# VHH binders against Mitochondrial Rho GTPase 3 (MIRO3), part 23

Target 1, 175 residues: Mitochondrial Rho GTPase 3 (MIRO3), of Arabidopsis thaliana (Mouse-ear cress) (q9ma88r425to599)
Amino acid sequence: RKVVQCFVFGPKNAGKSALLNQFIGRSYDDDSNNNNGSTDEHYAVNMVKEPGVISDTDKTLVLKEVRIKDDGFMLSKEALAACDVAIFIYDSSDEYSWNRAVDMLAEVATIAKDSGYVFPCLMVAAKTDLDPFPVAIQESTRVTQDIGIDAPIPISSKLGDVSNLFRKILTAAEN
Below, E stands for the ipSAE of ESMFold2; O stands for the ipSAE of OpenDDE; V2 stands for 0.75 times the mean of E and O plus 0.25 times the DockQ between their complexes.

## First folded at step 18 (VHH; framework vhh_7qbe_3)

Design a4 (from w5 with A95R; at its last fold request DockQ between E and O 0.87; V2 from the best seeds 0.81)
Fold by OpenDDE, fold request of step 23:
Structure a4 (fold): chain B 175 residues (1-175), chain A 120 residues (1-120)
Amino acid sequence: as target 1 above (175 residues)
Amino acid sequence: QLQLVESGGGLVQAGGSLRLSCTASERTYAMGWFRQGPGKEREFVARISFYGGSTYYADSVKGRFTISRDNAKNTLYLQMNSLKSEDTAVYYCARSQSLYYSQPSDYDSWGKGTRVTVSS
């Protein structure tokens, strides 16, 4: 597939918007101003280039932010059908963010499966420029191992360290 | 080996309440309650995510039952209010060690069950 749709999940302030902005080349500082509480679905589209590979093999990645209410969420079957890969972003400095992201992961995966959809799920540890919450590494390692998913991918939008994530997303979508 | 032990079942009058508990011998992730009534198949009752932020209920128990958990105690709860005769069943707690936790097949460990009888 030349186009990969990635659904971006995560709790509030996990850095979803920042990631999208980074993906399209917007500065981190620009994200702080656009936090207009608009219920509008945010998406970002860009090409992910592989080093040394001819441009014709470049894949288009679509990041679609999915907003989930704190009191629960319902995902439509139709929406999930478009998902090739899902990422669950959390603030690595906030235990609550981690907890919520993991819960979201399980819920989304379950709903998808029940709807006849299976897609890879990735955890994304955002804001790694901040100190991690206590036992973050141990907890994240244990949980991901136990439930059978990859360890979280660390990123920092502030530091511009997100390049590896997009590649991993594409790789996951191909598997 | 993981042990799940349910408790709290008993005889209750219609309209009454019961609180079920399920104690796990070790850490568990997604958990669920199921029940099997007389002559019926085992059915889903409620599920809860690992950290308790997500819950889901069968339509038949929505608004009446509340699933919760205390991870520090490795305990799962089911608060059952406004009980009906139709709620009479053996209630089972189960855990899922995977991403999925809706269908019975998603759960790999089950308790022995606790009987709830609702009298009219």
Scores: ipSAE 0.845, ipTM 0.938, lowest interface PAE 0.5, mean pLDDT 90
Fold by ESMFold2, fold request of step 23:
Structure a4 (fold): chain B 175 residues (1-175), chain A 120 residues (1-120)
Amino acid sequence: as target 1 above (175 residues)
Amino acid sequence: QLQLVESGGGLVQAGGSLRLSCTASERTYAMGWFRQGPGKEREFVARISFYGGSTYYADSVKGRFTISRDNAKNTLYLQMNSLKSEDTAVYYCARSQSLYYSQPSDYDSWGKGTRVTVSS
């Protein structure tokens, strides 16, 4: 697949918009994405190089930010048909952020299974360069082990960390 | 081995209210309430995510029933208001040990049930 559609879930202020801005090269400290209004969709598109490829077959990655409202998220069930991989980003320094993200994961995974959609789901622990909240670390370790899912992928503010996440997303989508 | 114990069932007049509880012997994740009337198959009532951020209800109970949980007490609740004779059933608490929690087959542990009878 030359174009990969990645849906980005996560609670407010977990770092969804910052991730999209970093993907297209905007400054992380730019607050221009915070305003009184909102959009129904927020997309970022860029090319991701695949290391070790003899032919230059870079993949196009589309990150679609899924906006959150108080009683759900702004995405129709049918829109999930376009998803090749879903990520669930949370602020690793905030216990509430983890709780909301894993609840979203369970809800989205259940909807996808009931609808016959098949795509991998990945948890992403953002802001790992901050001192993590101890309860959130204990909870994520316990929950992922108990329900048999992969541990969250850590990222920090370093650009290299973010680039590695994008490559992991592409690898997951290819299986 | 997980044990789920429902309580709070009983006889109640139509239009009345009842609160069901389900106490788990250990930590749980996704949870649901199901019910079974005489001679009928078990049907979905309500479900709740790991920390309560997502809830979903059968159409027949929306606006009348509220699912909630207290994870510190390992307890799941079902507040049932405006009860109808059609709500008469044995109510079962159930736990899923995976991400999935919509179908009965998603649930790997079940309580023994508590009977609710709605008269008049």
Scores: ipSAE 0.741, ipTM 0.894, lowest interface PAE 0.7, mean pLDDT 82
ESMFold2, look of step 18: ipSAE 0.734; ipTM 0.888
ESMFold2 (binder alone), look of step 18: mean pLDDT 84; pTM 0.861
OpenDDE, look of step 18: ipSAE 0.782; ipTM 0.899
ESMFold2, look of step 19: ipSAE 0.711; ipTM 0.874
ESMFold2 (binder alone), look of step 19: mean pLDDT 83; pTM 0.858
OpenDDE, look of step 19: ipSAE 0.809; ipTM 0.916
ESMFold2, look of step 21: ipSAE 0.660; ipTM 0.848
ESMFold2 (binder alone), look of step 21: mean pLDDT 84; pTM 0.864
OpenDDE, look of step 21: ipSAE 0.498; ipTM 0.769
ESMFold2, look of step 22: ipSAE 0.699; ipTM 0.869
ESMFold2 (binder alone), look of step 22: mean pLDDT 83; pTM 0.858
OpenDDE, look of step 22: ipSAE 0.785; ipTM 0.904
ESMFold2, fold request of step 23: ipSAE 0.687, 0.676; ipTM 0.860, 0.857
ESMFold2 (binder alone), fold request of step 23: mean pLDDT 83, 83, 83; pTM 0.861, 0.860, 0.856
OpenDDE, fold request of step 23: ipSAE 0.842, 0.083; ipTM 0.937, 0.493

Design a5 (from w5 with S98A; at its last look DockQ between E and O 0.18; V2 from the best seeds 0.00; counts 0 for: pae E 7.8 > 2, placed apart)
Fold by ESMFold2, look of step 18:
Structure a5 (fold): chain B 175 residues (1-175), chain A 120 residues (1-120)
Amino acid sequence: as target 1 above (175 residues)
Amino acid sequence: QLQLVESGGGLVQAGGSLRLSCTASERTYAMGWFRQGPGKEREFVARISFYGGSTYYADSVKGRFTISRDNAKNTLYLQMNSLKSEDTAVYYCAASQALYYSQPSDYDSWGKGTRVTVSS
């Protein structure tokens, strides 16, 4: 698929909006929001260049932030039909954030299975510049292995870390 | 097929404590406690997720009740402290893989319940 739809889950303040803003920059995101009459969706669109000189293949990546309600998230089963990759962002310095992200992954995986949708799921550890809480590192390795997904992908405020995430998202969507 | 067996109910003086247990015959994901008082509808008390251990409580029990689970034993616990007469109810254990965990309809499997009576 030339356009990859990535749904972005995660608890409040985990870094979802910051990721979307950094992906396309402030002015594009604002123009897209202003040009859309819908307030139900927050998304960012940009081209992601595949590294390598043998072919210059670009793909369009759409990051759609999934809005949070008090005890879940605002997403219908039908909306998941468009999902090519799901990512679950958590604050690596906050055990509550990790626990909530795992709950969201379990919820989404259940809905996808019940609906017959198939897409890869990735865990994203945000704010790795901060000190992680004591058990999160050990727990994240065991839980991701038990679920059958790769270990969480770290991101920080450092330049370049976020670009690597976008490439990993595209790789997951291809496989 | 999946069976949930509650225990630990009984008679307790107001201000006292009880610990409820619920053992599942198979591994399950989300587990929770509901209760039904005399003449009332069944209401949510607390839930805990299998992965990550996230806990959620009804406002009426926050700070007094603590939910926990032992995944190795497939056992769910509810520690009930500072009990009040209003806590008198049949307490039900439930298990679910449903999207929303706050309503009885979100749960796939139920125990038969254990009675808790809080005396004045």
Scores: ipSAE 0.013, ipTM 0.266, lowest interface PAE 7.8, mean pLDDT 74
Fold by OpenDDE, look of step 18:
Structure a5 (fold): chain B 175 residues (1-175), chain A 120 residues (1-120)
Amino acid sequence: as target 1 above (175 residues)
Amino acid sequence: QLQLVESGGGLVQAGGSLRLSCTASERTYAMGWFRQGPGKEREFVARISFYGGSTYYADSVKGRFTISRDNAKNTLYLQMNSLKSEDTAVYYCAASQALYYSQPSDYDSWGKGTRVTVSS
């Protein structure tokens, strides 16, 4: 596929907006304050270049942020129909963020399964420039192993190290 | 093999409360409660995600029952308030090592059940 749709899930302040901004070359801090409580869908589109590959083979990646209210998970099955890959971003320094992201993964996976949709899921450990919560490494490794997904992909929007994530997203979508 | 042990069942008057517990022998990622009343089929009661942030209830128990869990203790709870005669059933704990947990078939382990009897 020339176009890959990636749905971006995560709790507040997980760095979703920052990731989207960085994807399109905008340095913008995750403004959690703009969450008007509405399921506002934000998206970013860009091409991901592969090293050593002719430009004509570049894939277009669409990152679609799915905002979920804190008091409930409002995601329709229809909304997931276009998902090629889902990423769940959490603040690696915040245990609550991790917990919430995993719970979101559970909900999305459940809805997808019930709807007959199949797409890969990736965990993304954001804000790695901060100190991780004490059980972060152990818990994240254990959970991802147990549920049969890849270990979380570390990123830091502050440090600008996100290129590997986009490639991994595309790779996941191809598998 | 994963073992689930329910407890807390008993006789209670209508309008009363009861708290069920289910202890798992190991870590599970999805857990839920089911029940089977006399002459009825087993039905869904409630489910909860691993960290407890996602819960779902059957319409018949919504607002009256609360599902929770303590992962440190590998224990699932069901707080049942405002009990009705219709709530009389054997309550079963179910667990899964998978994240998805909406269908009975999603659960690979079941407890033996604990009986709840609500008297009028």
Scores: ipSAE 0.832, ipTM 0.932, lowest interface PAE 0.5, mean pLDDT 90
ESMFold2 (binder alone), look of step 18: mean pLDDT 82; pTM 0.852

Design a6 (from w5 with F50W; at its last look DockQ between E and O 0.22; V2 from the best seeds 0.00; counts 0 for: pae E 7.4 > 2, placed apart)
Fold by ESMFold2, look of step 18:
Structure a6 (fold): chain B 175 residues (1-175), chain A 120 residues (1-120)
Amino acid sequence: as target 1 above (175 residues)
Amino acid sequence: QLQLVESGGGLVQAGGSLRLSCTASERTYAMGWFRQGPGKEREFVARISWYGGSTYYADSVKGRFTISRDNAKNTLYLQMNSLKSEDTAVYYCAASQSLYYSQPSDYDSWGKGTRVTVSS
């Protein structure tokens, strides 16, 4: 698989747009996003090299930011057909952000199960350079074990390079 | 199939309070309350997720009603304060596989309902 479609979910202000901007830097889609005619869906595309720099092919990773309105509209089954891996970003300092991300994960997983789609789901703890909300570690461990997914992958709002997350996304898509 | 049993309905004076409960036979993704008043279609009141505890309310009840759950007992609650005669209805407990729908068609399991009558 040479192109991996990664859907990026999460509540408002969790860091979805910042992650996409960091993936491509400031030169690709930021200018287009602020032009007239912007949509609620934003994409970032880049190539990611395999570990060890010696690989037969580079992988193209597409990050699609998905924004779900606060009134709880269900994501359409057709929209998920292209998903190879889903990530759910939350602000690790904000318990409300965590609760919303968990609910989004549950909805997407339900739609995928009902539609027969199979793709991995990953949780991403954003802003880990800030103090986590009370019980954040205990709660995230309990919920991810109960759902049957890996513990959240941490990323910091201050660090510039999140390439480890992108490689983990590609690794998950291979399995 | 999931079984939902409501209780707590009754007659109450305007301005009063009432607490409804709904016990589910198993865990479910989301639970909510709907109501059907005289001559009206069934309408959404409130919902709460099983995970995360996210809540959503109809505008007509915001600030007066509070939905909550006790996951250990698989029980959903609706605290209704500052009741008005317009709140008179049969209240239904419902369960859903999706958290983000507010329409009755999004829910696949329903209780038999409990009547609330608000008199003044």
Scores: ipSAE 0.014, ipTM 0.264, lowest interface PAE 7.4, mean pLDDT 75
Fold by OpenDDE, look of step 18:
Structure a6 (fold): chain B 175 residues (1-175), chain A 120 residues (1-120)
Amino acid sequence: as target 1 above (175 residues)
Amino acid sequence: QLQLVESGGGLVQAGGSLRLSCTASERTYAMGWFRQGPGKEREFVARISWYGGSTYYADSVKGRFTISRDNAKNTLYLQMNSLKSEDTAVYYCAASQSLYYSQPSDYDSWGKGTRVTVSS
């Protein structure tokens, strides 16, 4: 597949919008202004280049932010049919953010399973420029090991270190 | 092996309240309550996500029952208010060790149950 659909989940202030902006080359500072409360589906499309490979092999990655209402996580089964890979982003400095992200992971995975869909899931630890919450490493390691997923991928939108994430997303979708 | 121990069951009058507890021997992820009434099949009552951010209830108990958990204590709770005779059942605690927790088969561990009897 030349096009990979990645669904982006996460609680408020986890850095979802920032990630999407970075993916399309927008500056971190621009994200502060686009908090348009619009319920509209937010997505970003870009090509991810593989190191050392000719441009003809470049894959298109679509990041689609899935917004969850405050009153609960409602995701239609039909919506997940298009998902090739799901990422769950959380603020690494906020334990609540982690907790919510994990809950979302479980919910999405359950819905997918019940619908007959299987896709890889990745945890993304955002805002690594901030101090992690005290049990962050221990909890993240334990949970991801127990459920058989990769350790969270650390990123910092502020520091601009997100390039490796997109490659990992593509790799996950191929496996 | 994960052990689940329910407590708090008993006899209560219709309209009364009861609080069930379930203590797990070790850390669990998603948890839920099920019940089996006389001559009935086991049915879903409520479930709660890993960190308690999401809860779901059967329609028959919605608005009356509240599921909660204390992860520090590895304990699951079910607050039952406005109890009805139809709520009479053995209540079972269940725990999932995976991401999934919607189907009974998603739960890997089950308690022995605690009996709740609601008298008219």
Scores: ipSAE 0.786, ipTM 0.904, lowest interface PAE 0.6, mean pLDDT 89
ESMFold2 (binder alone), look of step 18: mean pLDDT 81; pTM 0.832

## First folded at step 19 (VHH; framework vhh_7qbe_3)

Design b3 (from a4 with R95K; at its last look DockQ between E and O 0.82; V2 from the best seeds 0.72)
Fold by ESMFold2, look of step 19:
Structure b3 (fold): chain B 175 residues (1-175), chain A 120 residues (1-120)
Amino acid sequence: as target 1 above (175 residues)
Amino acid sequence: QLQLVESGGGLVQAGGSLRLSCTASERTYAMGWFRQGPGKEREFVARISFYGGSTYYADSVKGRFTISRDNAKNTLYLQMNSLKSEDTAVYYCAKSQSLYYSQPSDYDSWGKGTRVTVSS
């Protein structure tokens, strides 16, 4: 069975922990030495089933929430070696959440490219069931088109929306 | 057609300061400053992300130079303090249309440059 490691980035309160909890309501916190940022990751693990597929072909998806270290530096190059796909979640109801998330995506993607790591990076628009901020929608559409990346994947707090995201994550990891 | 125009260069004594500006004729995304000394390859100085949340500096300028931007004015800045003779160069403003912005090849538009000369 293939195990897919998905790193989950995004500004505070964008919905990272909520996404991990929605992944069948189980979270694994791999931070036995975590104090003041000693371990900056939360995990959720599940098997993802495709319609019409027998369980022995199911794939295991691991979502790892990534947090900024206390020294203000971003993720180390070595930490990216485990990443199969990165997602960058932003709050679509917050006008500045997009700004922070796309800056994170650009920095992580640049570090990965310079280090020789190859994995897809996806933008995720969270909380689409709230009243979206119209300027943020225009901004995200313009920026993704101009820099040539996929439009953000929308999700809400509803389970159906997040199942589609998990399927898209696995599909992206196949490349 | 996009235009990038640098200004603020000049002659300054070692230990002094200069502030470079780069005005773009339209909106830009990731931006950077590069420099080229006499007979040398163009080298990276500093870069800044789309909205200014991430900055990175060459080791030779870290702690002395500060990159910043004002997106409402389409303007990029480089504050240069504690200048040294090794900082003498033509300084170029550059922008990236792509996601990446660490290598010169990631940048697709360049200014004509502004000369900085540091003397003792």
Scores: ipSAE 0.619, ipTM 0.811, lowest interface PAE 0.9, mean pLDDT 79
Fold by OpenDDE, look of step 19:
Structure b3 (fold): chain B 175 residues (1-175), chain A 120 residues (1-120)
Amino acid sequence: as target 1 above (175 residues)
Amino acid sequence: QLQLVESGGGLVQAGGSLRLSCTASERTYAMGWFRQGPGKEREFVARISFYGGSTYYADSVKGRFTISRDNAKNTLYLQMNSLKSEDTAVYYCAKSQSLYYSQPSDYDSWGKGTRVTVSS
């Protein structure tokens, strides 16, 4: 499969838009696209290439931001069928963001399973340039271990440290 | 070993309210309420996510029951309003330590249950 669809979940201000912008090479400071709350669907498409290697095996990654309303996900059950991998982004400095992201993880996974879909799920710890909330490491490790998922992937869009995330997403989708 | 203890059951008149509690001996993740009426199979009632941000209800109780939790107290709650005779059952709480918390098989460490009787 040459195209991988990654659904991007996360609470408000978790850094979803920033991640998408980074993926397509937009500057973090280019807030112009972050405020366009008017579009119901935000997505970014790019190829994930290995540095210095021209390979025919390059994969196209689609990041699709999923908005969550108070009444639930703006995704139909059928829409989840297109998901190859789901990432759940949270602000690593905000405990509420972590809590919400974990809840979203369980919710999305459960809904998907009930609908007959199973895909890998990754937690993404965003804004690592900020101080983590006091119990962040302990909680993130404990929860992810207990529920049987990988430890959160740390990133900082501000620092431009997102290089490994996209590769990990692709790897997860292949497994 | 983790223990779940239900409480709050009793006799109530139709149209009345009751609040059930489930106390866990340790921290739990996703939790749910189930019930088993006389001569019936155990059925799903409600579920709540790890940190309480997501809830789901059976159609039969939707709008009448509210599931909540206090993680600081390791306690799960079920507020039951507008009770009906059909709600008569033993109510059980359970936890899930997986990504999934929909199917009964997703749950473990079941409590002993608390009896709710709704009189007409």
Scores: ipSAE 0.755, ipTM 0.889, lowest interface PAE 0.6, mean pLDDT 89
ESMFold2 (binder alone), look of step 19: mean pLDDT 84; pTM 0.865

Design b4 (from a4 with S109Y; at its last look DockQ between E and O 0.18; V2 from the best seeds 0.00; counts 0 for: pae O 2.1 > 2, placed apart)
Fold by ESMFold2, look of step 19:
Structure b4 (fold): chain B 175 residues (1-175), chain A 120 residues (1-120)
Amino acid sequence: as target 1 above (175 residues)
Amino acid sequence: QLQLVESGGGLVQAGGSLRLSCTASERTYAMGWFRQGPGKEREFVARISFYGGSTYYADSVKGRFTISRDNAKNTLYLQMNSLKSEDTAVYYCARSQSLYYSQPSDYDYWGKGTRVTVSS
């Protein structure tokens, strides 16, 4: 597949908008695939190069930022039909951010499974250049191992180079 | 090795309240309460996410029952208010070892249950 749709979840201030800005793509005020009038949804679109190869392996990656409203989760089960891979970003310096992101992961994965959709779900630890919250590495390692998912992919809030994450997203989308 | 021990069941008059607890011998993630009434299949009551940020209830108990958890104590709770005779059942706590926790088949370990009897 040449175009990969990646849904980006995570609590407020976890780094979702910063990730999209670093990806360097297009932002939309509204589109036909979101909850019009009740949420802000943003997209970033760009090409992602495979390391060491030129032109014939490039993929188009679309990152769709998903935000949670005051009254709970904003996505309907029908909205998930477009998702090829979901990522769940949390602020590694903030325990509430981790708790919220994991709860989002379980909710989204459950809704997707109940709706017949299968796509990989990845945890992303943002702001790894800051001090992690107490026991953060132990907690994230334990949870991801116990439930059988990959350890969170680290990204830095300050350095900005997240190309490794984008490549991991594309690899996960291949099944 | 995992043990789930429910407590707090008993006999109560309609309109009354009970609080069930379920203590786990080890760390748990998504948790749920289920019940089985006389002559019925086991049915969903309530479920709660890993850290309690999301809770879900069967329509028949919404507004009357509250699920909560204390992860420091490995304990799950069900506060049951405004009890009705149709709430009479054996109540089971259950844990899921995966991301999924909406269906009974998502739960891989079940407590032995605690009986709740609501008299009219």
Scores: ipSAE 0.679, ipTM 0.852, lowest interface PAE 0.9, mean pLDDT 81
Fold by OpenDDE, look of step 19:
Structure b4 (fold): chain B 175 residues (1-175), chain A 120 residues (1-120)
Amino acid sequence: as target 1 above (175 residues)
Amino acid sequence: QLQLVESGGGLVQAGGSLRLSCTASERTYAMGWFRQGPGKEREFVARISFYGGSTYYADSVKGRFTISRDNAKNTLYLQMNSLKSEDTAVYYCARSQSLYYSQPSDYDYWGKGTRVTVSS
């Protein structure tokens, strides 16, 4: 597939918008202005180049932010059909953010399966430039191992090391 | 081996309340309650995510039952209010150690059950 659709889940302030902006080369500072409560579906589209492979096979990655209201997932079953890979981003400095992200992971995966859809799920530990919450590494490792998913992928919008994430997303979608 | 032990069952009058508990011998990811009435098949009652932020209920118990958990105690709860004769059943707790926790097949360990009898 030339186009991969990645659904981006996560609690508030987990860094979803920042990730999308980084993906399209927007500066972190531009995120502060877009907090306008607009119900608008946020998506970002860009090509991901494989390092060292001059291959004409540039894959297009679409990141689609999914907003979850407290009263449940505004995800229609039909919407999930388009998902090739789901990422669950959380603030690595906030235990609550982790907890919510894990719960979202379970819910989204379960709903998708019940609807006949199975896609790879990745956890993304954002804001790694901040101090992690206590026992963060231990908990994240244990939980992901227990449920049979990969350990969280650390990213920092400030450190600019997000390129690896996008490659991992594409790899996951191909598996 | 993981053990799940239910408690709190008993005889209650219609309209009454009962709180069930399920204690796990170790940490569990997702948990659920099921029940089996006389002459009926086992049916889903409620489920809860690992950190308790996500819950789901069968239509028959929605608004009356509340599922919760205390991870520090490895305990699952089912608060049952406004009980009806139709709620008479053996109630089972179960755990899921996967991403999925909706179908009975998603659950790999089950308790022995606790009996709830609602008298009219």
Scores: ipSAE 0.813, ipTM 0.917, lowest interface PAE 0.5, mean pLDDT 90
ESMFold2 (binder alone), look of step 19: mean pLDDT 84; pTM 0.871
ESMFold2, look of step 21: ipSAE 0.674; ipTM 0.849
ESMFold2 (binder alone), look of step 21: mean pLDDT 85; pTM 0.874
OpenDDE, look of step 21: ipSAE 0.257; ipTM 0.616

